# Designs tried in a protein design chat: VHH binders against GDSL esterase/lipase 6 (GLIP6). Part 2

Target 1, 339 residues: GDSL esterase/lipase 6 (GLIP6), of Arabidopsis thaliana (Mouse-ear cress) (q9c996)
Amino acid sequence: KSSSTVPAIFTFGDSIFDAGNNHYNKNCTAQADFPPYGSSFFHRPTGRFTNGRTVADFISEFVGLPLQKPFLELQIQILNGTSNFSNGINFASAGSGLLLDTNKFMGVTPIQTQLQQFQTLVEQNLIEKSIIQESLFLLETGSNDIFNYFLPFRAPTLSPDAYVNAMLDQVNKTIDQIYKLGARRIAFFSLGPVGCVPARAMLPNAPTNKCFGKMNVMAKMYNKRLEDIVNIIPTKYPGAIAVFGAVYGITHRFQTYPARYGFSDVSNACCGNGTLGGLMQCGREGYKICNNPNEFLFWDFYHPTEHTYRLMSKALWNGNKNHIRPFNLMALATNKITF
Key: E = the ipSAE of ESMFold2; O = the ipSAE of OpenDDE; V2 = 0.75 times the mean of E and O plus 0.25 times the DockQ between their complexes.

## First folded at step 1 (VHH)

Design c07 (framework vhh_5c3l_4)
Fold by ESMFold2-Fast, scan of step 1:
Structure c07 (fold): chain B 339 residues (1-339), chain A 126 residues (1-126)
Amino acid sequence: as target 1 above (339 residues)
Amino acid sequence: QVQLQESGGGLVQPGGSLRLSCAASGFTFSTYWMSWVRQAPGKGLEVVSDISTGGGETTYADSVKGRFTISRDNAKNTLYLQMNSLKPEDTAVYYCARGPDLSYIYEFGTDEYPLRGPGTQVTVSS
């Protein structure tokens, strides 16, 4: 019933956005295509790594568009001659990062490949230039890169500073590529406090009685430098406007004042097993599930609940400069772009 | 000058009900989140409930969920707290507090609500 504010949304990144791409990828082992994923909203698994809707889903609803389809599902429709790209595409792959080697053994689709998929559709004239120029581009990635920096038995890595800079080099390439393909409304979200995810219980050198401070320092380092990159976009890329989604700060508020946001637990996974609920993926044999997912910040060992995503999405949509800068997603989506 | 003035407190028996009101003046009431904050004898300040600018979003402390209802009338610049099934542990001074401007999500602690009214005493006694 609401008119859409933008014609389409193009989404790139990891599990906070993945709408089922991994499900359609036969070589990918990072899956959430089994119960109880999706149980609170869809009443079935959809490939989303939460109990319901992701951030991309809530933003689609806020702009007045249907929930996004994953690119790999739409690829099947192209083969059948039934494809419709008018409302946008979700290219996100859970477990992917900015660096090519991040979870490569799991068969995830790295952001570089997500961009190639988008470029191919643009070059084949399957998406009109005017739609691209008027559409929202949602980007978030890097949590998997930083988590994996701390994995045991890893090959010698760069220093934290050099590793973060390597990630940011890929951010710069990503922005350059989408701009050249016609993107003009860009929302790049920061990382949350990845050192607080329940799966840190699997890391021998991480504390379980508190968040992993060293990991969160790397996330904050990435976030600060990402904001600098986003702030220069209008100057470096004529005609583009961009916003930085301060996801770390938003999530930190939920952890600092949990009861005010409806949370009774901001540390343990609602669905999982072992310490913090972090040692076993939700839905695998022997898993346990909480009574009320709406009271948990985390759904599984890596991923927030639908309730967390709902609150985060509202902050990004209508929030002030503490949540998103220099203006919110509603302002970004409703601004007229003329060339 | 910004002013918040509470009313509706008093003595009530356990299981009873009270409705608190807060009259706001000196600012654009409709653009602020509003909160009810309380202080029980010998305890610190507690945020019991808050409400968004248009009234569409509310939060409640676990201690009052299902019993208290916050609401607002922007045309009258008035904040309300309907208190049902009152317990002796609800005995406190209740403060009307001005929250953040035009934010859907904010930090909700006692320090996030520094601007408060003088308070109204609620006593729940058998």
Scores: ipSAE 0.000, ipTM 0.153, lowest interface PAE 13.6, mean pLDDT 87

Design c08 (framework vhh_5c3l_4; at its last look DockQ between E and O 0.01; V2 from the best seeds 0.00; counts 0 for: pae O 13.5 > 2, grease 25.6 > 24.2, SAP .725 > .668, placed apart)
Fold by ESMFold2, look of step 2:
Structure c08 (fold): chain B 339 residues (1-339), chain A 125 residues (1-125)
Amino acid sequence: as target 1 above (339 residues)
Amino acid sequence: QVQLQESGGGLVQPGGSLRLSCAASGFPFSSYAMSWVRQAPGKGLEVVSDISSSGGYTTYADSVKGRFTISRDNAKNTLYLQMNSLKPEDTAVYYCAKDTHPYEILFSGYTMDYRGPGTQVTVSS
């Protein structure tokens, strides 16, 4: 009975979205289920890789839906007879990527498994296909793939161009899979400037007084080709509409005009230690924390603060074509597909 | 007090096989990913292969893919590397390592890489 435009949101990807899936995955070593994660809004750890809400949380609020539960929590609740899928599901896993091997040893849930989890629910008739067709699909992934290309202990076998194309092969498979399962309203967000994360300080050839340009070149290559894929969705997939969220440009604007957005620091992690705060995860022995996370672009060595996520989410929700195109999330959420 | 001890190295002809073992103690072995890393003469460390805590996920350097097989026996706290079709380029000291993916270490703090003393593999040509 809600006044919401879309009935549900289905969310796939990594830490920009993960609402706590890794916490419920006992084999996963990529965790943020301990203090001081969650200190700003929830006032407790939730498994989110930030001090408060993620982009998925803010979009749920803008739509007028409850904050999403992670799929793995809901799956446990099915065993206890208490599950409810009616508002959508968050499958995202922090540390996951487009390539199956990305952070596999950390036990993250790769995008391929996230898609299989969704497919299983559809095949078991736990979600009505007509609801799926009216729902919003949020996707963002690839930052972890690109960061891992530059890891010092591995010899890369592909050129940057070929590696990005392998990532985009999975993007195409992902869109095809969700479309076949009923997706019609698709928002696919670009990567941010991954070469600017504080954790770049751990890479032997990365500068610390500026962003890692080689990494950001790869991110921009991916983003440009991702946009091409998103632009053809209405033609390739009858009845589907899609938007490309230009997160790279959105984040770059925060770095260029920090005072306008309330930032006093756009380079260092609020919570961490070492160069850029990027050499230690927040909450580990010896960590340091800033006085005001709302003045920092980055919360920890990899991830934005809640304040940054709020600004990103607003730009994606009702921004102009520099931020999201061909139209914004608000417009996408009101446009029904009925065939 | 992590303790790792590699064994099974030696001299072998090109095309031959070796099986490396790593006995682990001082930590809950079944809860951690494990790696084989190697150092060839005049080169830095190279990750040869990784295996998840359950053994369900493995990754290989492209130089060894299809020739080497990583495995583990969690009941015996032992890591293995089966090395087939050996080449002179495989000549190196091979180390067993706990949590050697660089960025997993940072989730646990500043803990350094844990590795054993290594076992020498020499493939003569």
Scores: ipSAE 0.000, ipTM 0.244, lowest interface PAE 12.9, mean pLDDT 86
Fold by ESMFold2-Fast, scan of step 1:
Structure c08 (fold): chain B 339 residues (1-339), chain A 125 residues (1-125)
Amino acid sequence: as target 1 above (339 residues)
Amino acid sequence: QVQLQESGGGLVQPGGSLRLSCAASGFPFSSYAMSWVRQAPGKGLEVVSDISSSGGYTTYADSVKGRFTISRDNAKNTLYLQMNSLKPEDTAVYYCAKDTHPYEILFSGYTMDYRGPGTQVTVSS
């Protein structure tokens, strides 16, 4: 029975994964620690930027592990006694990106700091090396970098090509660092169609009657080059196996065939206000909420619903090569791929 | 009501320094992130720097990194911009700007809640 199920999951990235790290960061203003976040599953806010579970939560359930705790919660437990890291840790911080300056003034934890937090635990022998080598590593980041390229009143210094390459330099550094710390099962997810998020309504040059094409072109550019990096991992890092989660294609399919997936709205935020529901954060004074979040692709102005994350997670877990390459997360996690 | 008043602009030679100040009133200054924004002749607005409500986190446009330093004094309700190694291309009207409520995710480059009347900086011989 599932003789190769992973002992732990280590998660790094942004709001697709954040399990409450921003809540435990006293200097961070990027928060979802208030109603109605978490209302559909937890029946309370947990710091997750959706109405329930994230992709990391569903993958934890699929491998038979408890839902992950955010690193900053576990750090408090270390100060009061021994913390249990044996089932893994979530280091993700909503609003963070690959570039150090992305949303830095909001006090988000950049991926470089997330990796430093993990490195400190490894160096202090608080996580057994054998657990790390057997564990699943989940990574996704870059949507905030690309959205920020198009912000008003900021002249981009780099071309889109050069900016994407700067992001990919950080991807290479991230993979190198986790490999050296013992990572061997790596899942790196692509960006979704970030130009379709309701918050594009805040951008003066973005259309509201359709997705922002220029932003999606940049996301696809990043995704294509990310896949090339992921494909070389087994060659460049002996003993490592890696998969590319094709999140863009998965999400695009929900937008193309919405009724097939239970969606009646793939454009507006269920929770928010203003054009597309994109001009106000869910839960702020004056917000509005839809009747059925399960029929919406987007929960708030930046983030998918639990239903969207459930469908996405299933496609990544047991899907075919259109969803995840070269094999799915079940194959990666259960160690049924022996070359 | 919200009031922001910039000062400290003037004429300076290339390579010189200026310190801008912004006096804030009419809102709880220590609860809001603040920005410095400029507009060069014939160009649009550009955010040059942002600072968190506590002052613990700062960002800078690539055009000013390593040369400009943003800071704040919450006890005096004052925002500062220290400008070093000034270049002719730094010539602009400089505005301080108030960001939205501290718990709202809108990123540093969104449309500003309120902006002051500005102070002219001219970098020329």
Scores: ipSAE 0.195, ipTM 0.623, lowest interface PAE 5.5, mean pLDDT 88
Fold by OpenDDE, look of step 2:
Structure c08 (fold): chain B 339 residues (1-339), chain A 125 residues (1-125)
Amino acid sequence: as target 1 above (339 residues)
Amino acid sequence: QVQLQESGGGLVQPGGSLRLSCAASGFPFSSYAMSWVRQAPGKGLEVVSDISSSGGYTTYADSVKGRFTISRDNAKNTLYLQMNSLKPEDTAVYYCAKDTHPYEILFSGYTMDYRGPGTQVTVSS
């Protein structure tokens, strides 16, 4: 275990990182605040869309920080004088994307609003600038944008290329905004193989015996361009350093060599129902649950298990250039950069 | 209680060989991936090699590839490191380490929750 001088972590994105923000939004229908979510670690649902900790949580542990609370929880607690922003903030919202229209009817908090929430805190001097400059910024989003592009009731108005460009435009705006607010240590995580999620069973044209290739092609397209954006951050934004987490490749290895990672099932959801376990959300009436979540890559119809997240986090923390580049999270956190 | 005890270190000339052993107890050894890590004077900890719980998969630092071999005997709860063609830069305290989770990753850098007291390896003419 390494010690880090990182004072705080600020996290933005979707359900991959959400620590329970949606729980505090009663108008949001994207929820995981019921059993058996969180059963493996927290022993209660926290709003995390997995059976335990997320990658963001593990990174917190690796750097030696308490887990970040969701922003909406902190707002309540701060008003009551029971908490502060000392270890950072999780702004992520399940169901959200880079595009404003992504799942807007579900009442999710889009990344634009997440960023505005952060900006407001900074402008109100509720977070010290020195803390911000030394803190890690973790970003993961875009899978919902990609998945939604393939929904049958959605007539995409944009070509795949144009759609991805729109996503990347928001990525650029996001980086620009957080940099201006003082971000200097930035980690942007790529999409996993979105076409392999159990929820693809809901799509009429998606195969159930293999991953949805068209969707993965689009994910890869986004990832490649994302990496290009991340690579130029140090040049474009003086003083900032950044890493690209190659989540797609990491996940692909889990699928390719499941036994090496303790997986017996890399296709079906541990918790859910129907084809691939992808036709019903975990915890809803009629759901089924596997005996051992650690043997499954996917927890529910869309999200990895804690075990998957743990393995992924380790790869990102100490991994080589195949997993994270140009250096790993440990290096980013400790300023011990080795190329 | 988890216990790890390294042995087999010593003084050797450049080009020589050593075999390190690690006796493990207090946990189901065969269920966990294990690692050798080392710390040279004035340097931080470096992961030298990893081995999966079954022994079916191994990883090596670039600096030791082709020279070092990690292995394990699960029946004996013992981890080994065969070190051949030793170099002065291999001089370090070598530690046996246990991962926090039983399953392997294809990368070096396990999150270690326990390591032994270490054994000194000195390569010098």
Scores: ipSAE 0.000, ipTM 0.268, lowest interface PAE 13.5, mean pLDDT 90
ESMFold2 (binder alone), look of step 2: mean pLDDT 83; pTM 0.854

Design c09 (framework vhh_5c3l_4)
Fold by ESMFold2-Fast, scan of step 1:
Structure c09 (fold): chain B 339 residues (1-339), chain A 126 residues (1-126)
Amino acid sequence: as target 1 above (339 residues)
Amino acid sequence: QVQLQESGGGLVQPGGSLRLSCAASGFTFDSYAMSWVRQAPGKGLEVVSDISQGGDSTTYADSVKGRFTISRDNAKNTLYLQMNSLKPEDTAVYYCVTGESLEYFLQSLGYGQDYRGPGTQVTVSS
């Protein structure tokens, strides 16, 4: 039981939210549908890129809703005439970004396609308009865009500034599209310190004894400009309210004061192999796993542990303006909105 | 389909030399930049050297400058790495990669999608 009043949650983005969409997409090579993913909570892999629940899962629990199903699982049910979207849908695809070409070779579902999937359901009247208007919309994406900017031998056609602006152009399009489809309660989360992920060990130009500073500078640039976009939503889109989740600062606090949050390791992947645990995906032949995942900030080479997601989700739900602005998710979920 | 086959590795003493070769097939070799990439035990990938499609432009990692020489023979569809004054720190598996596919190689390596050749092991030890 939660104190929230939203009937449903609609989730778009990347691996901090993906509830198994990549698993149901057989053309996608970015998979977590094998052990030991999901081992700490589900006791089986579910396609989530962590040892248990993601941020979307914790927020679902906090609002009193069941854990979300991935859209691609529900699409199979539509074809069989057995579907229910009343409690919301998770469209997120691990590895996707704001830019269409981000990890295109891996067959991820880009945000543009996630939005098209939602639009199709709305236009076919498979979700009641009143449910959409009262529901919580969770969005986070961009870490894969920024990580990929730093891949070697890619001649960037855009400067870091222009590249971030291209990402933000897609943020603006995304907000416009969901608003036109009925969204009124919008939570857009910033990127975390992507330059600190263990997978930076695969980049020939990235340091391993510290976070990749240039990558984090680019993430902060995106985050600052994203906050400006979120702040004008109530003015630009009448009847909408929106919050900015300050995920960078939340994660940085875990790295700065690890013992306060139960962490003994905020640098290495619990599950993986090689330097930082960052050279091999968790679960691939030869992988190693830590004894206590709850003591690690990172589960695998890109992704936080369930414990990290639990703490992050609590900060976003109950936190003050240092964590989420202008008010927290609990306030967003319980406010009455004039449409 | 692009195929790359590395050879020429082995066990060598510090100060020794090795010449690595990469036989390429399935694409127009002289139209693509080529790179040598290595992975030392317990370490990430390091781009060692790259060479332009015509062979007129080369770069080297700071760790190998003055010791390694990259070259290519477009008539034979073969990439080479001449390794002199070898150090224990050069111990690694060495891979050849096309310039356009290096991004895909690095991204897919961690996900268990191997777009590389088998590589050639270089061990510098007594």
Scores: ipSAE 0.015, ipTM 0.381, lowest interface PAE 7.0, mean pLDDT 87

Design c10 (framework vhh_5c3l_4)
Fold by ESMFold2-Fast, scan of step 1:
Structure c10 (fold): chain B 339 residues (1-339), chain A 127 residues (1-127)
Amino acid sequence: as target 1 above (339 residues)
Amino acid sequence: QVQLQESGGGLVQPGGSLRLSCAASGFTFSIYGMSWVRQAPGKGLEVVSDISGGGTSTTYADSVKGRFTISRDNAKNTLYLQMNSLKPEDTAVYYCAKVEGTYWYDTSGPIEYFDLRGPGTQVTVSS
């Protein structure tokens, strides 16, 4: 079973990664477990917030592993004696953020709880320490924290600078916890241009003829400081190697040269209704759907299409320093890095 | 069909207490998050507190943290807000609102965002 790639992938974060955890959490109201989610690949909803595969799914395929199962589905399999953790687990919860209060009322699983779920499996010896040390850790979160800062009824207590610093304090705690549990290959992805999501049409102070600049400034601030944190990981955590996935720049390139990447629309949701397709969640009563999701950057009012995720995942897998730094996911995952 | 009816408001002196109630009908109350939202005269809507469907998770605006407590009785389809140490700045019409998990996904304006179905209940804190 010796492979040139990592034996497993452990994934933490939000809707860019969620493989159905929210579906198995009946106290959670942030759902995509209804048509037409998943229609382009799975031909059924799986709980993923897109028409097919997510970034975590594509990376799993690139390393030669099966698509990840959500942690909550694996809990059911433990009861049936069918669980297998050797290929990794997806802990991601759509709608979650770095801050505990982010979408807490919706019953999302915050990253702190995702880490507790992983820690419990490690402490119960359900995952071998050697597998953890050799495995790829995928992390991405923060878009929900930043979008929620701009909600009209959510009076922000902190300035944008202080709010981003509070998010980064949680990033530091997350990295420390993952390292102590045995993580040694860490890929932390930046946020995309969250101010460009169609759902900005719901914000009274956001423009619809262009991206929401204030929100993107906050995302860039987080991304810049996140890169500084990722860059010091090998120095601060002996034996750990880490890469920063420059998702903002990758997505911005799709918006700058849409035809080159097969896009005819980089502004509107393929599935939704109202201005930008941004005023109604895909699949809710009255929704509309485009003829070809592969031509749209956005699937629904918050989330990219499978085509966007495919292109993004390829850029992260085999891209250059403009896409991922200091080396790509292929180098990180295939043990081809020499120090 | 969804109906929300707030009650329990009134005139109270600074430092006093009030308990607000919201009677809900027309939907499966226990599976939806609920919020208390207020609007002071001449001001916009402010979210005061949120509670998950099962009641296990709550949040509070910093303006009310430590003074207000949100709770729910799913058997009675009723949401509560216990308001202690009331200040003149708490004077507002208080509304309860159904959170369908995706209100930040599904609505576009202040009133429509929370789907404010009830008339609200007036809280006046004055000496």
Scores: ipSAE 0.000, ipTM 0.275, lowest interface PAE 13.6, mean pLDDT 86

Design d01 (framework vhh_7d4b_2)
Fold by ESMFold2-Fast, scan of step 1:
Structure d01 (fold): chain B 339 residues (1-339), chain A 126 residues (1-126)
Amino acid sequence: as target 1 above (339 residues)
Amino acid sequence: QVQLVESGGGVVQPGRSLRLSCAASGSIFSINAMGWYRQAPGKQRELVASISSGGGSTNYADSVKGRFTISRDNSKNTMYLQMNSLKPEDTAVYYCAADYPLFSEYTGLPDEYDYWGQGTQVTVSS
């Protein structure tokens, strides 16, 4: 009777997607559940690591679905007899990565645990198989793994190449696991230029007058090899279709042509303190906030503004092959390629 | 790791020509866009010319357009800058720069270059 693009969205990853899972995890110290997070859209903190909506929120709006609930909020509602999973779930945890040790001390939910949470719901028949097979799967993770590689007190035992390959081994396991659970429409997003985040000011060997090149080299290495993995999904996993979201390219275009996109500042955090706004988390005692977050690429020391996420999400939704390959999210969601 | 070594700098008279070379070694798969930058005493570093991974796209600063030509030989992992009709204003340390694989829209952008050479001096004196 009514044509629907996709019935649900299932989201896995880190802070570009987290809809409040960390807020509902009392053992987690990676939090954005205090002002001024969420102030530009929700007019209150929701646990999202930005001033408003994330990429997952914008994609939900574009497909005509309500904004996603975090899994841990829905888990509490199950215990109270009040839950609905028919429109999808957000499993993302800010600060998590592909590697189990990434921010483990902060109590983040690693992607392996996010997948276990999804598997448990599938095994309990709380989500219909047909819904899973027709739904959009959003994945993005790895920036926390790469940033942590350069922390002076947490020296890794692997070379950058070997570390990236260890991350990609987890990507392969993640794709295999969601496919076996019924996933057929997969969007895997690349990392942005993580070496450009204001928090690099905390790293003793990182430049502040320019982006941290060594960190961006590692992010690009991961991105190139991730694209190779995504490109073989339709061949390796019969019935699956997949797209690679070129987030690095999209973000760098904003940095290169800021005025075209409404930015007056693409280097400093709107909310924070110290060099680049990068030495203090937004909302902590002594923080400063800019007059207009819509003119800043970065909201806080690690995370883009809602405006940046809005532009990024539009590029991923209806963009060309420079933004997302081999076709855009609209084509993936409608199971059609638009010309 | 990628190492970049510049050569071909020197002292020349105005109106003469000079060719700079930049040899890349190490993990050459990490090299995409390449470019030449220069820095004169007391001035900020500026882009002179850039070239895409396949050599199909080039960009030049207005001050050198029509006089300088950038090229690359991927079989030798080497980039060149042919500098014709040199002027005293061209006096600077010239730096080779290289970046990891990325889209053409990033070619020649200063914040995108991940690898830099030590520089080679070019002096144009009368």
Scores: ipSAE 0.000, ipTM 0.159, lowest interface PAE 15.4, mean pLDDT 85

Design d02 (framework vhh_7d4b_2)
Fold by ESMFold2-Fast, scan of step 1:
Structure d02 (fold): chain B 339 residues (1-339), chain A 125 residues (1-125)
Amino acid sequence: as target 1 above (339 residues)
Amino acid sequence: QVQLVESGGGVVQPGRSLRLSCAASGFTFSSYGMGWYRQAPGKQRELVASISYSGSNTNYADSVKGRFTISRDNSKNTMYLQMNSLKPEDTAVYYCARESGYDLIYYPEGWFDPWGQGTQVTVSS
């Protein structure tokens, strides 16, 4: 067994990480458990909102661990008296956000509930404390909070500034909770350019010939303040080490120099229909699919392709300070952290 | 063209029941999640209940949970909302909607859209 690599990965967040939790949740309507999701790697749907592996999957491969199982699948094994959490768990739920009300009606598992699920396993001694302390914690959430701010029939009571601060209050609570449960290696990823997702075509106030600037301004505001929170973690939480994954900048570079990364299309969904491929979810009656998903930045109306996630994961794993700060995931995961 | 036709609304006394129906045409009904929205006078339109394409997953607003039941019959291209223990605050126009992405199921200000026209439910006290 590798003593220089983390023993487990614990993943919390939204659709960029969800490994099938929504599929096992009978009360959730946000689903990707039908073709052609998963077709490029798994050759079947797994509940992942892409054509193959997510960032969490690639990082698992990089550290030499098996691909993560969703918590709700493992919960069934607990009820049967059979379970293995030694390599970690994926708690992520597609459509969830930092705010409790974000897609609440869709039956998504909010991050607060994801943390309660983790806490219950820790309190029941189903995960060794030593494993938690040595493990990698992956967190990303907030895109659904920001997208929902711009939905029709919404009359937001908070300004964009105040709304972002409400999200960041939940970030602070999340970090505090996982630290108290034993987390010591924390990777918090920024949001990508949410205003560039093809689904913006459904918003009456959003342009389709360019990204939705107001939405990206909110994402950047969140990202800047998130980095400040991540930077103070080692000072505020003794023994904790944290990195900020600069996902916005990584994605923006793919959009700025697409040919360099193998992209022929960084604007439209490979799988969907209507303007930008953004008016219909991939896999619904009448959907269209591109010839080569590896040439598209977006798989469906909200989510990147496996190829995008592969490139992003490599940039986060072995990249420089333009991609991840203050050091990369390889340094964070291999117990060889340079200060 | 997509068309949704609601029926089953009416005037009813508190504590009684109504069953709403939504007949769908112009698309493959069994491939889409569906939902019920309602709008009371002077209030924003709210999503009341939703159901997955297969019928396996359902969700409800806290205000109706335990009283309302959403269901579908894919062989008849029809969705239902069984409303029990009706209260005066349930008084609203109820709209049938087709899934188009997360909360973006129905855009009611798209009066040029062939989406459902609504059915009035009035609970008199």
Scores: ipSAE 0.006, ipTM 0.359, lowest interface PAE 10.6, mean pLDDT 87

